# Miniprotein binders against C2 domain-containing protein 3 (C2CD3): the designs that were tried, part 5

Target 1, 169 residues: C2 domain-containing protein 3 (C2CD3), of Homo sapiens (Human) (q4ac94r1171to1339)
Amino acid sequence: SSGLLDVGLRYRRSPRTAEGVLAARTVSISVQIIRACGLQAAAKALAEREPALQFSATVGVNASVTTHLSFLPQGEQRRTHPVACSFCPEFSHHVEFTCNLVTQHCSGEACFLAELLEFAEVIFAVYHENTKSASDIISIESCKEYLLGVVKVPTKELLIKRSGITGWY
Key: E = the ipSAE of ESMFold2; O = the ipSAE of OpenDDE; V2 = 0.75 times the mean of E and O plus 0.25 times the DockQ between their complexes.

## First folded at step 3 (miniprotein)

Design s10 (from f2 with T35Y E76L)
Fold by ESMFold2-Fast, scan of step 3:
Structure s10 (fold): chain B 169 residues (1-169), chain A 80 residues (1-80)
Amino acid sequence: as target 1 above (169 residues)
Amino acid sequence: SEKVLIYVRGDDPEKLREIAEKVKEEAEKLGLEVYVEYDPETGTLIIWVTGDSPEELEKAVELAKEIAEKYGAKVLVRRE
């Protein structure tokens, strides 16, 4: 009943297929973003400062969510498709992050993925955005994004729960 | 899916907002997705409607024109 995002996280072994050698050296981290709710307050606050967003305070926001695993490069960040004009958008978004079992710590030395997950986070950022089509048509040089909220989920329990981490955050 | 862009120009942002709300509600009843953008520099409401049914998209365009006409706003439609 409280929280911004309804999410699920699961640590699972890579599929064992023709890539048997690859699968032996990697695992998958599954991320599910089901929905967001309660975006009215954030939309209202943004509308006070951004004239282009004044309609979003009443009509709804074009919400998208980025997923960033704190131990992976920014280039591995994923993004949902935007959901049109809603304060409670349903994303039904599922992505897999393929990670090496042996990887690099922030200090530059090698470590096991399990060691990183003990102290890492999954960072979800919720944005209002326009499409590239809209940017082209209204002479906006680039797609504009407006931050609505941030949710951080620790990954340490991912190591000990086969069913994963799920719920509102 | 198919996309239609509807541009609505008027001198009153509150009237444009009401147009956006009514168009969104009607298009959603037809199972369509509605994106709304406002350009304060030109006073233009931009509505893009997407969906899988050309027939429902056409109904949404007709409804948007009727709603905008009632408010005395100017409308331009672009199909993609």
Scores: ipSAE 0.013, ipTM 0.510, lowest interface PAE 7.7, mean pLDDT 77

Design s11 (from f2 with L5F R9E T35I W48L; at its last look DockQ between E and O 0.01; V2 from the best seeds 0.00; counts 0 for: pae E 15.7 > 1.5, placed apart)
Fold by OpenDDE base, look of step 4:
Structure s11 (fold): chain B 169 residues (1-169), chain A 80 residues (1-80)
Amino acid sequence: as target 1 above (169 residues)
Amino acid sequence: SEKVFIYVEGDDPEKLREIAEKVKEEAEKLGLEVIVEYDPETGTLIILVTGDSPEELEKAVELAKEIAEKYGAKVEVRRE
């Protein structure tokens, strides 16, 4: 079976003041990464080509999740802390992306956030990170990560429910 | 679900606020979901209405037009 990612998405105005909608220039897209499950299958599949992952595919992966909005620069990507040695990691991660209500196309034409959200996605990538032994030299470059899976959630879902969306993807 | 964007242009932000509140209220009575945004640079109020019933969506659009007209605001509608 394939892995699943339990996430919550919310559309929130910023700032939260009594001034209301007309005072807002930005909104926040709130993303909750609650947990994942079924990561063993993905790890095993990857281990077929990466022998170094065979152990992790048996014992558990060190999972982290990256999150970014498709219409934001890649540099705005966020990442959870890794959860060690588990095929069912509990992340309990919360992040908010601040988005301008109005942006401009290359043509100079204004584009409203609601219109962007109609065609945008929240992209989640689940990674396994190799654990370094205490004997290993601490090197930032020495950490190898492996992509276990990708989940894409259309942001148009945020436009359907005022309270946002939650569920497994 | 069907979606409709209602763009309201007006010179008075307070009136736009009132329009937004009234449209939201009416749309919610119809069981529709509403998102409201505002562009202060253009003075444009953006109302996104989402629902499963095309008929109810059209009612919301008509109500929005009526409300906007009462305040002398211009309305444009985009259906998706």
Scores: ipSAE 0.000, ipTM 0.158, lowest interface PAE 12.4, mean pLDDT 81
Fold by ESMFold2-Fast, scan of step 3:
Structure s11 (fold): chain B 169 residues (1-169), chain A 80 residues (1-80)
Amino acid sequence: as target 1 above (169 residues)
Amino acid sequence: SEKVFIYVEGDDPEKLREIAEKVKEEAEKLGLEVIVEYDPETGTLIILVTGDSPEELEKAVELAKEIAEKYGAKVEVRRE
């Protein structure tokens, strides 16, 4: 009950037929962000540092979550749509990461994705988003994000667990 | 995507909370993204609604006006 995010991870190679096995050099890593809960404590702590966020600590945060696979470039990061005024937002967010089954290491040697997954993780960052009038005119420059929490899920069991990894983290 | 700022002016923070929750729920039903903030200096609730459908954005604006009026609050709208 210490978890922040209800997530699901699955590893799937396609195609499933013998004819397609030689042609397919990629796998899909599926990431689901179902919901977050228990954001009251994080919101309260945030408001203690930023008094302007006291309303959000009372009403609920405008939450969004980023997903980053530790072995992929930062530019492959994904983000949910924001969910406003909630301490337990429902995202129902699903993304797929397409990865090469075999990559070439920096030293020129081949490296299997399975070897990378033994030391990799999925990094989720939960943010509060806000927007305020900075002057007499409201501007998009007034939008800011604040970190509420970080969840890291190891990927080493993705190949072992056929049904994937699911639960609160 | 298009953005609309909805400003709700009121003196009762509990009423502003109820307005924020109801506007958020209605806008999300229309498939729109919502961000809510409060400006204590002006006593104004700021609701940012984002979406790709002008028709749904206008529905959200009208719903926000109806909700706020029920609570005796004033609404100002800025389109981007």
Scores: ipSAE 0.205, ipTM 0.682, lowest interface PAE 4.2, mean pLDDT 77
Fold by ESMFold2, look of step 4:
Structure s11 (fold): chain B 169 residues (1-169), chain A 80 residues (1-80)
Amino acid sequence: as target 1 above (169 residues)
Amino acid sequence: SEKVFIYVEGDDPEKLREIAEKVKEEAEKLGLEVIVEYDPETGTLIILVTGDSPEELEKAVELAKEIAEKYGAKVEVRRE
């Protein structure tokens, strides 16, 4: 499983206009998922044990990327649209996660967002979206997806870098 | 977005690969997104074409039929 993912992260204060007073208590984490490359090697490696991927490993994968902040609930996960039949997809996808400056852990204890960012990660998962097989389509089953790779980018640098974090991972 | 599934059956996996490459190239010229999958158990190439324009989707279907028939492959289309 190999490949590179071009991403960017940015920390921004997020004004809230709905009620006004809450604007000073929220921020946003901006996540860009720009593009990937090197996906053929990952697809070939996976195809060694997955016969359904052999054609895609030759022709091109149907890639999509999920993104999630490690301290947010799974319901906050976001996903790009799939980019068809490519080993070097361009997503040009932008996501904003709204976060409170003061958050409450599952234990009930409060903490500042900066404390969470010190140890948190943005997690990117790259999938191949396998369309329904002929048998799956007859039964009207869901498309199956295959994990090509995972990238984790620590968020601690957002605390010190004005322009954010960008680059290949 | 609207979706169309194109099923291509043929005896020669290399011809199916060429069909997939050509259909993908032509459909993307029309501004459509293409997902390609091969089912080795049935010998079927599955091409999912996605777009916002029903007219361009139908053009892609006709192009896929033309390309597949040039290679002697059988085509079935399922609209969703």
Scores: ipSAE 0.000, ipTM 0.215, lowest interface PAE 15.7, mean pLDDT 74
ESMFold2 (binder alone), look of step 4: mean pLDDT 82; pTM 0.770

Design s12 (from f3 with V6Y H34L R75Y; at its last look DockQ between E and O 0.01; V2 from the best seeds 0.00; counts 0 for: pae E 11.9 > 1.5, pTM E .722 < .8, placed apart)
Fold by OpenDDE base, look of step 4:
Structure s12 (fold): chain B 169 residues (1-169), chain A 80 residues (1-80)
Amino acid sequence: as target 1 above (169 residues)
Amino acid sequence: TRVFIYVEGPSEEVLRRALEIIKETAKEAGVEVLIEWDPERNRAFIMIDAETEEKAKEAAERARKRLEELGLKVYIETKE
């Protein structure tokens, strides 16, 4: 895939809230989406099939990133704000996912978060959104989003490293 | 009185980390630990040796708390 995402993942204890007992059963996975780069190549490739993207492939994409933990329901997916007209968007986005330390399988067996994280991934999907802006001549039509790329980051390192994981993916 | 901790992890790497945490916790608590590692089953047996039962239990609980915060399976047994 063309392009890179600069991301950070951290494993954090849930703050002790007044609901002390419930808080003790959850942790927070902190996800930072710092920036992307190299989105032009992806846009150009997509523009070969989608003529509506030709302009954006030249001028810049309106990039947003969705974040999803593979073991969480789809409804827990989060999305950054779009960054307009850039192949190297700076998102500076931070999101936290609340995770139960213990979950139950359909079989009734308990599964610990560590077991999930061993095989889980944080899935990032980068989209271009054609928004109706005065500068986007092509976006006179309905708002469409186009998938530029997908990045998957394994979560197993969160179990090993106290400082979390950071880097380009 | 000795306190025993059983730790189960999803992988060898996780278990290794768990053992490091236990060692650190033991050091902080001023107790000694004996670790028997079964990597094939991703589990470890830890014996805590302390001057008092109370101290051993405290160390064990501290370790348990830390390990459970990582989503590990921890079992504590106390034997005289």
Scores: ipSAE 0.118, ipTM 0.573, lowest interface PAE 2.1, mean pLDDT 83
Fold by ESMFold2, look of step 4:
Structure s12 (fold): chain B 169 residues (1-169), chain A 80 residues (1-80)
Amino acid sequence: as target 1 above (169 residues)
Amino acid sequence: TRVFIYVEGPSEEVLRRALEIIKETAKEAGVEVLIEWDPERNRAFIMIDAETEEKAKEAAERARKRLEELGLKVYIETKE
């Protein structure tokens, strides 16, 4: 399938004035989630196994995107607001991750953030939000989400390059 | 604040027109919407999500009026 997600990454060192430690030990990683397109193929494939999605696969999905930085805990992920009934949603969403310049590795060794970013990635997951169950009862008012695709972008390259990213899934 | 709208149409074509009206109404009111279709019954389930109860209710009432002018059956429920 040929879904596309346009994103941008930016790195900058953020000064910290706070008391108790020798200065400025944080950086900001800015992530922009601009838009997606080509989501109909993914929605149709999902609808083959999820009959309740037939409408969405025909007319448009209620898309949202989660963003996770690979070396941060999964609980640090962020999510856009949904864009209703589209196969080419425009999110224009911005998130920032604040990171320590020096971090503890899993083995307890200290390392610079740049070492983590050399091999890290930003993980984007595109979801469709559904407001009802697949049952015959339309008055059931629960939200379910269905994964449309995942895009992983290495942070090494994106610290240097302009926005505009395509991914494979 | 969430308001739910259930709409039943006489045909798929009229209901697809209703979908466009709902999206336009939501954009005018500055609210978010999620729209789902029940293909077996020619019904649509719409969730309006707004920052305030008044915005959600106003958007839902405006949508209901426009849809009923097209001859659609519309049911509205407010929920948090």
Scores: ipSAE 0.000, ipTM 0.322, lowest interface PAE 11.9, mean pLDDT 70
Fold by ESMFold2-Fast, scan of step 3:
Structure s12 (fold): chain B 169 residues (1-169), chain A 80 residues (1-80)
Amino acid sequence: as target 1 above (169 residues)
Amino acid sequence: TRVFIYVEGPSEEVLRRALEIIKETAKEAGVEVLIEWDPERNRAFIMIDAETEEKAKEAAERARKRLEELGLKVYIETKE
């Protein structure tokens, strides 16, 4: 199976600090979206699926990527800026999902959020962004972007690999 | 058996009230609960740990019903 998206993920957890009955800590998941490659097939499929778009699949796509954590509602989603006219866009984009947590009713080191990572994924959606003409005909909200593909990266190894995980997915 | 609950509220005050409901529900059900809450984003991650799957699911469903009556967004996942 061939990967289309080159990404890096890392999980960090600060030491727990406590005052009285409450403990506080910071956890973060760092996500690097480095590049995509091989978008020719997705572009060709988009051109065939959306003929009215009059999209030329030979010159490249205007690609952007959204990032979402599977264990969170989709309201916490991040997006790259689009990279114009490329089948192998370089994003060099970094996002960090940081939680400053207060723990209640915890004895010892539960690492509760880390337990969710055993079954979770970082979900990437790759879109082609079509520029809007000056016409008032097209809906502003939903017709701007077209899905090229979805990449899901399991987080289960983030608790084991100190340096994180990286590669094509 | 462990059941995970994610809850999101519109404000810190509503979230604090939600956490009290969760604690009370767990106490009534005789299950253990661990809460990690994120006050900056008005959300919480809850783990319910119980002797049996039935007991854990009953406690989680009871909590969900009470929280939804407050207009909160609640997501539940079970880990066996």
Scores: ipSAE 0.222, ipTM 0.633, lowest interface PAE 3.2, mean pLDDT 75
ESMFold2 (binder alone), look of step 4: mean pLDDT 75; pTM 0.662

Design s13 (from f3 with F4W E8D R43E M47L)
Fold by ESMFold2-Fast, scan of step 3:
Structure s13 (fold): chain B 169 residues (1-169), chain A 80 residues (1-80)
Amino acid sequence: as target 1 above (169 residues)
Amino acid sequence: TRVWIVVDGPSEEVLRRALEIIKETAKEAGVEVHIEWDPERNEAFILIDAETEEKAKEAAERARKRLEELGLKVRIETKE
């Protein structure tokens, strides 16, 4: 079957420090975005409603991808570098999300992590970045994003496949 | 450091060839490129973003030479 993004996910749990009255544990979720492909259809659909995108629908989009963990605030989002004028951009992007678990905020650290991953997801949003200049002297008027697609990857499989999951989504 | 290349082109086919040249030049120079085309003005706006001004200017100049070989009119502007 088909997929938009070639990604990899893995989690690791860090042991708590034995020192101090307040113990905390960290968990890391590793996210790799290797490439996107098949952006022609999304670009064409957008160009039907946005005439300014007609050229991008023909030659390629300026793609970037945001990564959002459903249980973290929007401010914790990460973004790839943009790749210009391509329907199959290669990002080779790797980021790690670190979550500090404070034991007093959960009945059990293992239960808290399992509960989070059971119902959470990693949300990837693929954008076309549109940059334009105006005036008698060339200047950047605005930079606008257009959503090409959204990919949601459930994290519950990380409980079963601790070594990670990879593939097209 | 960023530089702009403004390209006036007579046809979409020529602009497609120009974009391949620009993408290749950016890859060779290790710089980022953002491209926007305005069909009403028949102009393409290419923003080159690089670690240093010298890299951006070198990439822009190389692209300009290749684009002019296609018969395209090119304007380059450097912005702070």
Scores: ipSAE 0.011, ipTM 0.397, lowest interface PAE 9.4, mean pLDDT 67

Design s2 (from e2 with T5Y K7L T46W R48L)
Fold by ESMFold2-Fast, scan of step 3:
Structure s2 (fold): chain B 169 residues (1-169), chain A 80 residues (1-80)
Amino acid sequence: as target 1 above (169 residues)
Amino acid sequence: SETFYILVEGPSEEVLREIAERVLEEARKLGLEVTVEYDPETGTLWILVTGDSPEELEKAVELAKEIAEKYGAKVEVKRE
């Protein structure tokens, strides 16, 4: 499998020393989406599923990426601004997710964030869509999104890597 | 104000989670401010206790120690 997305993930811990003031009961998970590359193959596959869509070397795709943390509700999903007409779009997108250190279930059970992160993933979905800023004439009916690909990055190393997780996925 | 931190080493991650849960529950009932964090690399649970009163802080530390020890965990308490 080839790397589609150049991403960075970082876990920002609250102070845990006696010298600090009481740390908030939350931490931040930082997600950076730098760029996508090599979308030609995904675009070709999409065009085979959707024959009305055609992509050429000069046209590219209009790409956007959604970020979903598998242990958070779908409503906490974030999305990049779309980048028009490129098979290697640069997003330079940065977003933070605020997460509770301890999550309680309806049954009263507690679950450490560390325990959640051991089995969780950051799910990136790459879409082709019409960009609103590309044309004022585009109607709402023409604004449809098509899935190009999905990238899943395990979060278990976030707890042991202070510099975070970076690279192509 | 002053801060205590309590390091808890238990037989398993599951036991440490249960200790954290109980400590947080009891702290809420008493109106005490407590933060917990688990370090999977060392297998250690960190409990931070902060307050305006030395008496209330000592009470919270004592409570956390008592709970952890009942679960068979090893406890180390450090004061600033």
Scores: ipSAE 0.000, ipTM 0.233, lowest interface PAE 10.5, mean pLDDT 72

Design s3 (from e2 with T5I K7W T46V R48F K78E)
Fold by ESMFold2-Fast, scan of step 3:
Structure s3 (fold): chain B 169 residues (1-169), chain A 80 residues (1-80)
Amino acid sequence: as target 1 above (169 residues)
Amino acid sequence: SETFIIWVEGPSEEVLREIAERVLEEARKLGLEVTVEYDPETGTLVIFVTGDSPEELEKAVELAKEIAEKYGAKVEVERE
C-alpha cells in the first residue's frame, strides 16, 4: 500500500476493575483521520469519468472521508467536513463508535465483538464534493459527491494493541 | 527487534507517576531498554519494552509488571 490516508484506530473498554469489566456491555472504537495525500492520480481518473467536472491537476479536490465499520449498519457511518482545493487535505477528524460487546447477526446468531473484529475492517471512502453543495446544507438535489478511492484497514490487530494502530493506508 | 507493551491503570495520576519513576530507575540500574509514556486518551501509563533477546524482554516485562502491581495497579501485557 502506497498510503492514501493517515489514520489512527484505538479500542477502548470501560475501566479495568473487576466490577467495571463485568458490568461493561460496550466498547468505544476511536477513529482518527489526520490527512490524505497524493490525490492527484485519483482526481485525474475522476476527471476522465466525469468530464463536466471543472478542475485541473494543479487546483486540487474538495475532499471528504466517510468512515464505516464493516460490521455496523451503513447508517452508522461518519463523515469529515470537506477540505477545499487540496490534493493533501488535513482533516484532523476524530470520531468514536460505541459497540456492544455481544451483538446478534442478521440471522439471529449471537456473536462477540472480538469475533467480529477478527475478520472486520474499517472502510474509508474518499470523495470529491462540490463546495457549493456543501455550503448549502438545505439543498436536497444539488448535493453531489464523487468517489476518489477506498481504503480498508483490518481490525484484527486492534484487539491486541491497546495503543491502537496508526499509519498510512 | 520485538516490542511488548504494558498498560498500567492506577487509582490516580500520582500513583502512575510514581510507577513510571520507579520503573525507569530500576530499568536504568539493570541496563534494560524501557520507554514509559502516559496515554491521555485512556488515562493509563504505557510501558514499551523493546529488545532482540526473548530473555531480556521477559525480564523487562516482569520488572515493569512487578513494580506496577506493588502499587496496586492493574496491568495488561501485549505484543506489538
Scores: ipSAE 0.000, ipTM 0.086, lowest interface PAE 18.5, mean pLDDT 69

Design s4 (from e2 with T5L K7A T35Y T46A R48L E76Y)
Fold by ESMFold2-Fast, scan of step 3:
Structure s4 (fold): chain B 169 residues (1-169), chain A 80 residues (1-80)
Amino acid sequence: as target 1 above (169 residues)
Amino acid sequence: SETFLIAVEGPSEEVLREIAERVLEEARKLGLEVYVEYDPETGTLAILVTGDSPEELEKAVELAKEIAEKYGAKVYVKRE
């Protein structure tokens, strides 16, 4: 069984923003989504119950990927641009999450980023995005999303490996 | 970038699928990005073609019309 997403994760000190004391208390977690492959099976399974996806199961999906760090709020989630009609989309997508080195519990105890990373995950959700509707009148209400798959990558080795975490998941 | 919406109505889903495959093949040769979607309720194939070159976009639209017409399909084009 091959992996769904080719990704890279890095822990970076000294973010390019904010100089001085603030920069000393934050780090950047770099996330790269290089490509996805093997989306045929997920697309075909989805098309069996979604007639609108019959063509996507044959010609390719309009894939986008969301990135969520499990210890950050949902509002910090990022998304790639969609890649048209491909079962092996190349995203070449790079984002950075700025994280505080220390946060404080209401009990007064500090929680270090290293402690969070021991049990945290980067969660990637791969979607097919519905195209704009065809009509005599051009009217775009909303795009529907169909979940193709979820990939979870543990973060506990980020502080140990200077080169980061890279590979298929 | 510019976008054209091409709606194709054909005699069957199988025919529309062949049209979609051929249009995708040709548009990719022109370096264009193409999204397709099928509406089973109306029997319509929606093709969105996007790119930065108006000339290449126009070529893709005309090629899509030619391909669809060979299969006896009806084509509607709208600029977005």
Scores: ipSAE 0.006, ipTM 0.431, lowest interface PAE 9.9, mean pLDDT 75

Design s5 (from e2 with T3Y T5A K7L T35L T46F R48A T50L)
Fold by ESMFold2-Fast, scan of step 3:
Structure s5 (fold): chain B 169 residues (1-169), chain A 80 residues (1-80)
Amino acid sequence: as target 1 above (169 residues)
Amino acid sequence: SEYFAILVEGPSEEVLREIAERVLEEARKLGLEVLVEYDPETGTLFIAVLGDSPEELEKAVELAKEIAEKYGAKVEVKRE
């Protein structure tokens, strides 16, 4: 299927050796956001909800993407730089989330990262950012953002696929 | 300094979690640092015990081995 976002996810763990276990007790979850395409439909829908944006939406959007791992707090959320005036922005964005392989519940029970990944997802939220406003109420340093769409990618396949997950979502 | 790597296989992820928790508890009581890595692809739990005393390390390794074997897991110990 065509999808909205071209992304890549990879579970990168320490080498499976005593040295690797001693050196790193964490794993890196690598997230790539390569590009978005087909933002015309989302922009049209946004313009219908926010008529003031209609002219902006007809020539492109200032798109940015936030990445949130569902089992991590919102404070760990990451965001791309905005790409101006495009319906098919290229982000070439790469971030890594450092996660403990074994964590502890507040009840005192250990929990493996694998258990979390089986039921978790990576949530991508695509926004249109308008840093210029004609409103006297909005700070000129404030970025007003409008949601274009949400893409959710399950993480359970990261436990099965060595090369990770890649494609349009 | 010296350390040991302990590889634990089976019988289930839930059991491996119990093994990890108990090993971490015992290591903490002994004042030893324990690092854990779970490999979801092979269902293997890697435990490393670090210490400055050979006697401390041997005691911790035996405790970890006994705990794992109690749950029916297969254990392989590697000295580094």
Scores: ipSAE 0.000, ipTM 0.170, lowest interface PAE 15.7, mean pLDDT 70

Design s6 (from e2 with T5F K7V E9Y E37Y T44L T46V R48I)
Fold by ESMFold2-Fast, scan of step 3:
Structure s6 (fold): chain B 169 residues (1-169), chain A 80 residues (1-80)
Amino acid sequence: as target 1 above (169 residues)
Amino acid sequence: SETFFIVVYGPSEEVLREIAERVLEEARKLGLEVTVYYDPETGLLVIIVTGDSPEELEKAVELAKEIAEKYGAKVEVKRE
């Protein structure tokens, strides 16, 4: 089947006692990005849109991945280091998101983390980073990166499954 | 508002999942506000009840306790 990213999601809390769990107002959501695979098709499609990238596409891409929890602000977004010249980059990337058990909705209502996770997603965006230096006259840094693909993983199962969520997406 | 945490100790993850599903279903039918989360580090199900109405709060706690005990689980109630 055609998954692009080998990832893992885990719901974590430092105290390992019932009393410690209840005392904590926050939990950690652990996100692991192990590797990407099969980037040849995405690279070929990108090279057709951006002919200047043909050479990169034939030898591999300079891949990086951003991680975004759909219910957290964009400023909480994380990014892997780039892996050069590979269609199957290994990231071995691990980050944790600290989440409040109870948070205030933008509409002014309180919202529990469990309720947010029911409908939330972890959004992974895979980019090719062009090593060519940007022009000093270009203010937008996004010109240095090109989207290869997007993977969305639902967090609903995280509420019930002790082992977390893992696999290719 | 007052918040109670109902900690459910069950024989297995499968049983805890069933308890969570039944509690949420029955709470919805009664118009009670209840949320749940499973703590993977301790293997415990936590049912969160929040409200300003003592009657509704008590009803939600009793509902969760009855369902959990029906599945042979132990329940401990903690105040936030």
Scores: ipSAE 0.000, ipTM 0.228, lowest interface PAE 11.0, mean pLDDT 72

Design s7 (from e2 with T5W K7I T46Y R48V E76L K78D)
Fold by ESMFold2-Fast, scan of step 3:
Structure s7 (fold): chain B 169 residues (1-169), chain A 80 residues (1-80)
Amino acid sequence: as target 1 above (169 residues)
Amino acid sequence: SETFWIIVEGPSEEVLREIAERVLEEARKLGLEVTVEYDPETGTLYIVVTGDSPEELEKAVELAKEIAEKYGAKVLVDRE
């Protein structure tokens, strides 16, 4: 189906490793960001909102993607390395979130992971990174990111699908 | 052998202890290996049941859930 990001999500339970010790009470949520595509339309829309970026629409974007689990604090989000000058960047990015079976909601409330996953989502935010607004001037304040799009993938199927969730979103 | 983790969060440590003792007694009647552990930092009781008979294992899991839920506890079951 049509979409901006080619992603994969998997739920993995760690096995028990030591007798008499409850070591395997954590699970791993695996997130893969393989590639993005079709960023031309998003770049054009961005350039219309941010006139200074009109030049970027013909060259491609410098794309990066953040991954955020909706029930975890924003400080636990992950980010890909940026891929320069492409409307179809390949990230080949893989991260794992290790969560206790009883985990903490971002509000500080403790909740069962399975209950959280029923209502939660993985939030991918795609950004254009423009580090040189003025080509001949180097400034640490010139590093800016601009939102190209947001993709939200529900996590409720992670507990049902053995192979996980994969596809374009 | 198959293993099930029964994760229980309840009203108080004392109630969780009662749940654990009740579950251990019932599991003993079924001839199942059961281990329990309380994590005071999270207020969580872990009940681990192991067995070779799927029917008896499922019965033990259902009994643990029933006991915990009667005490108003939250229960999550995970199969290893």
Scores: ipSAE 0.000, ipTM 0.204, lowest interface PAE 11.1, mean pLDDT 72

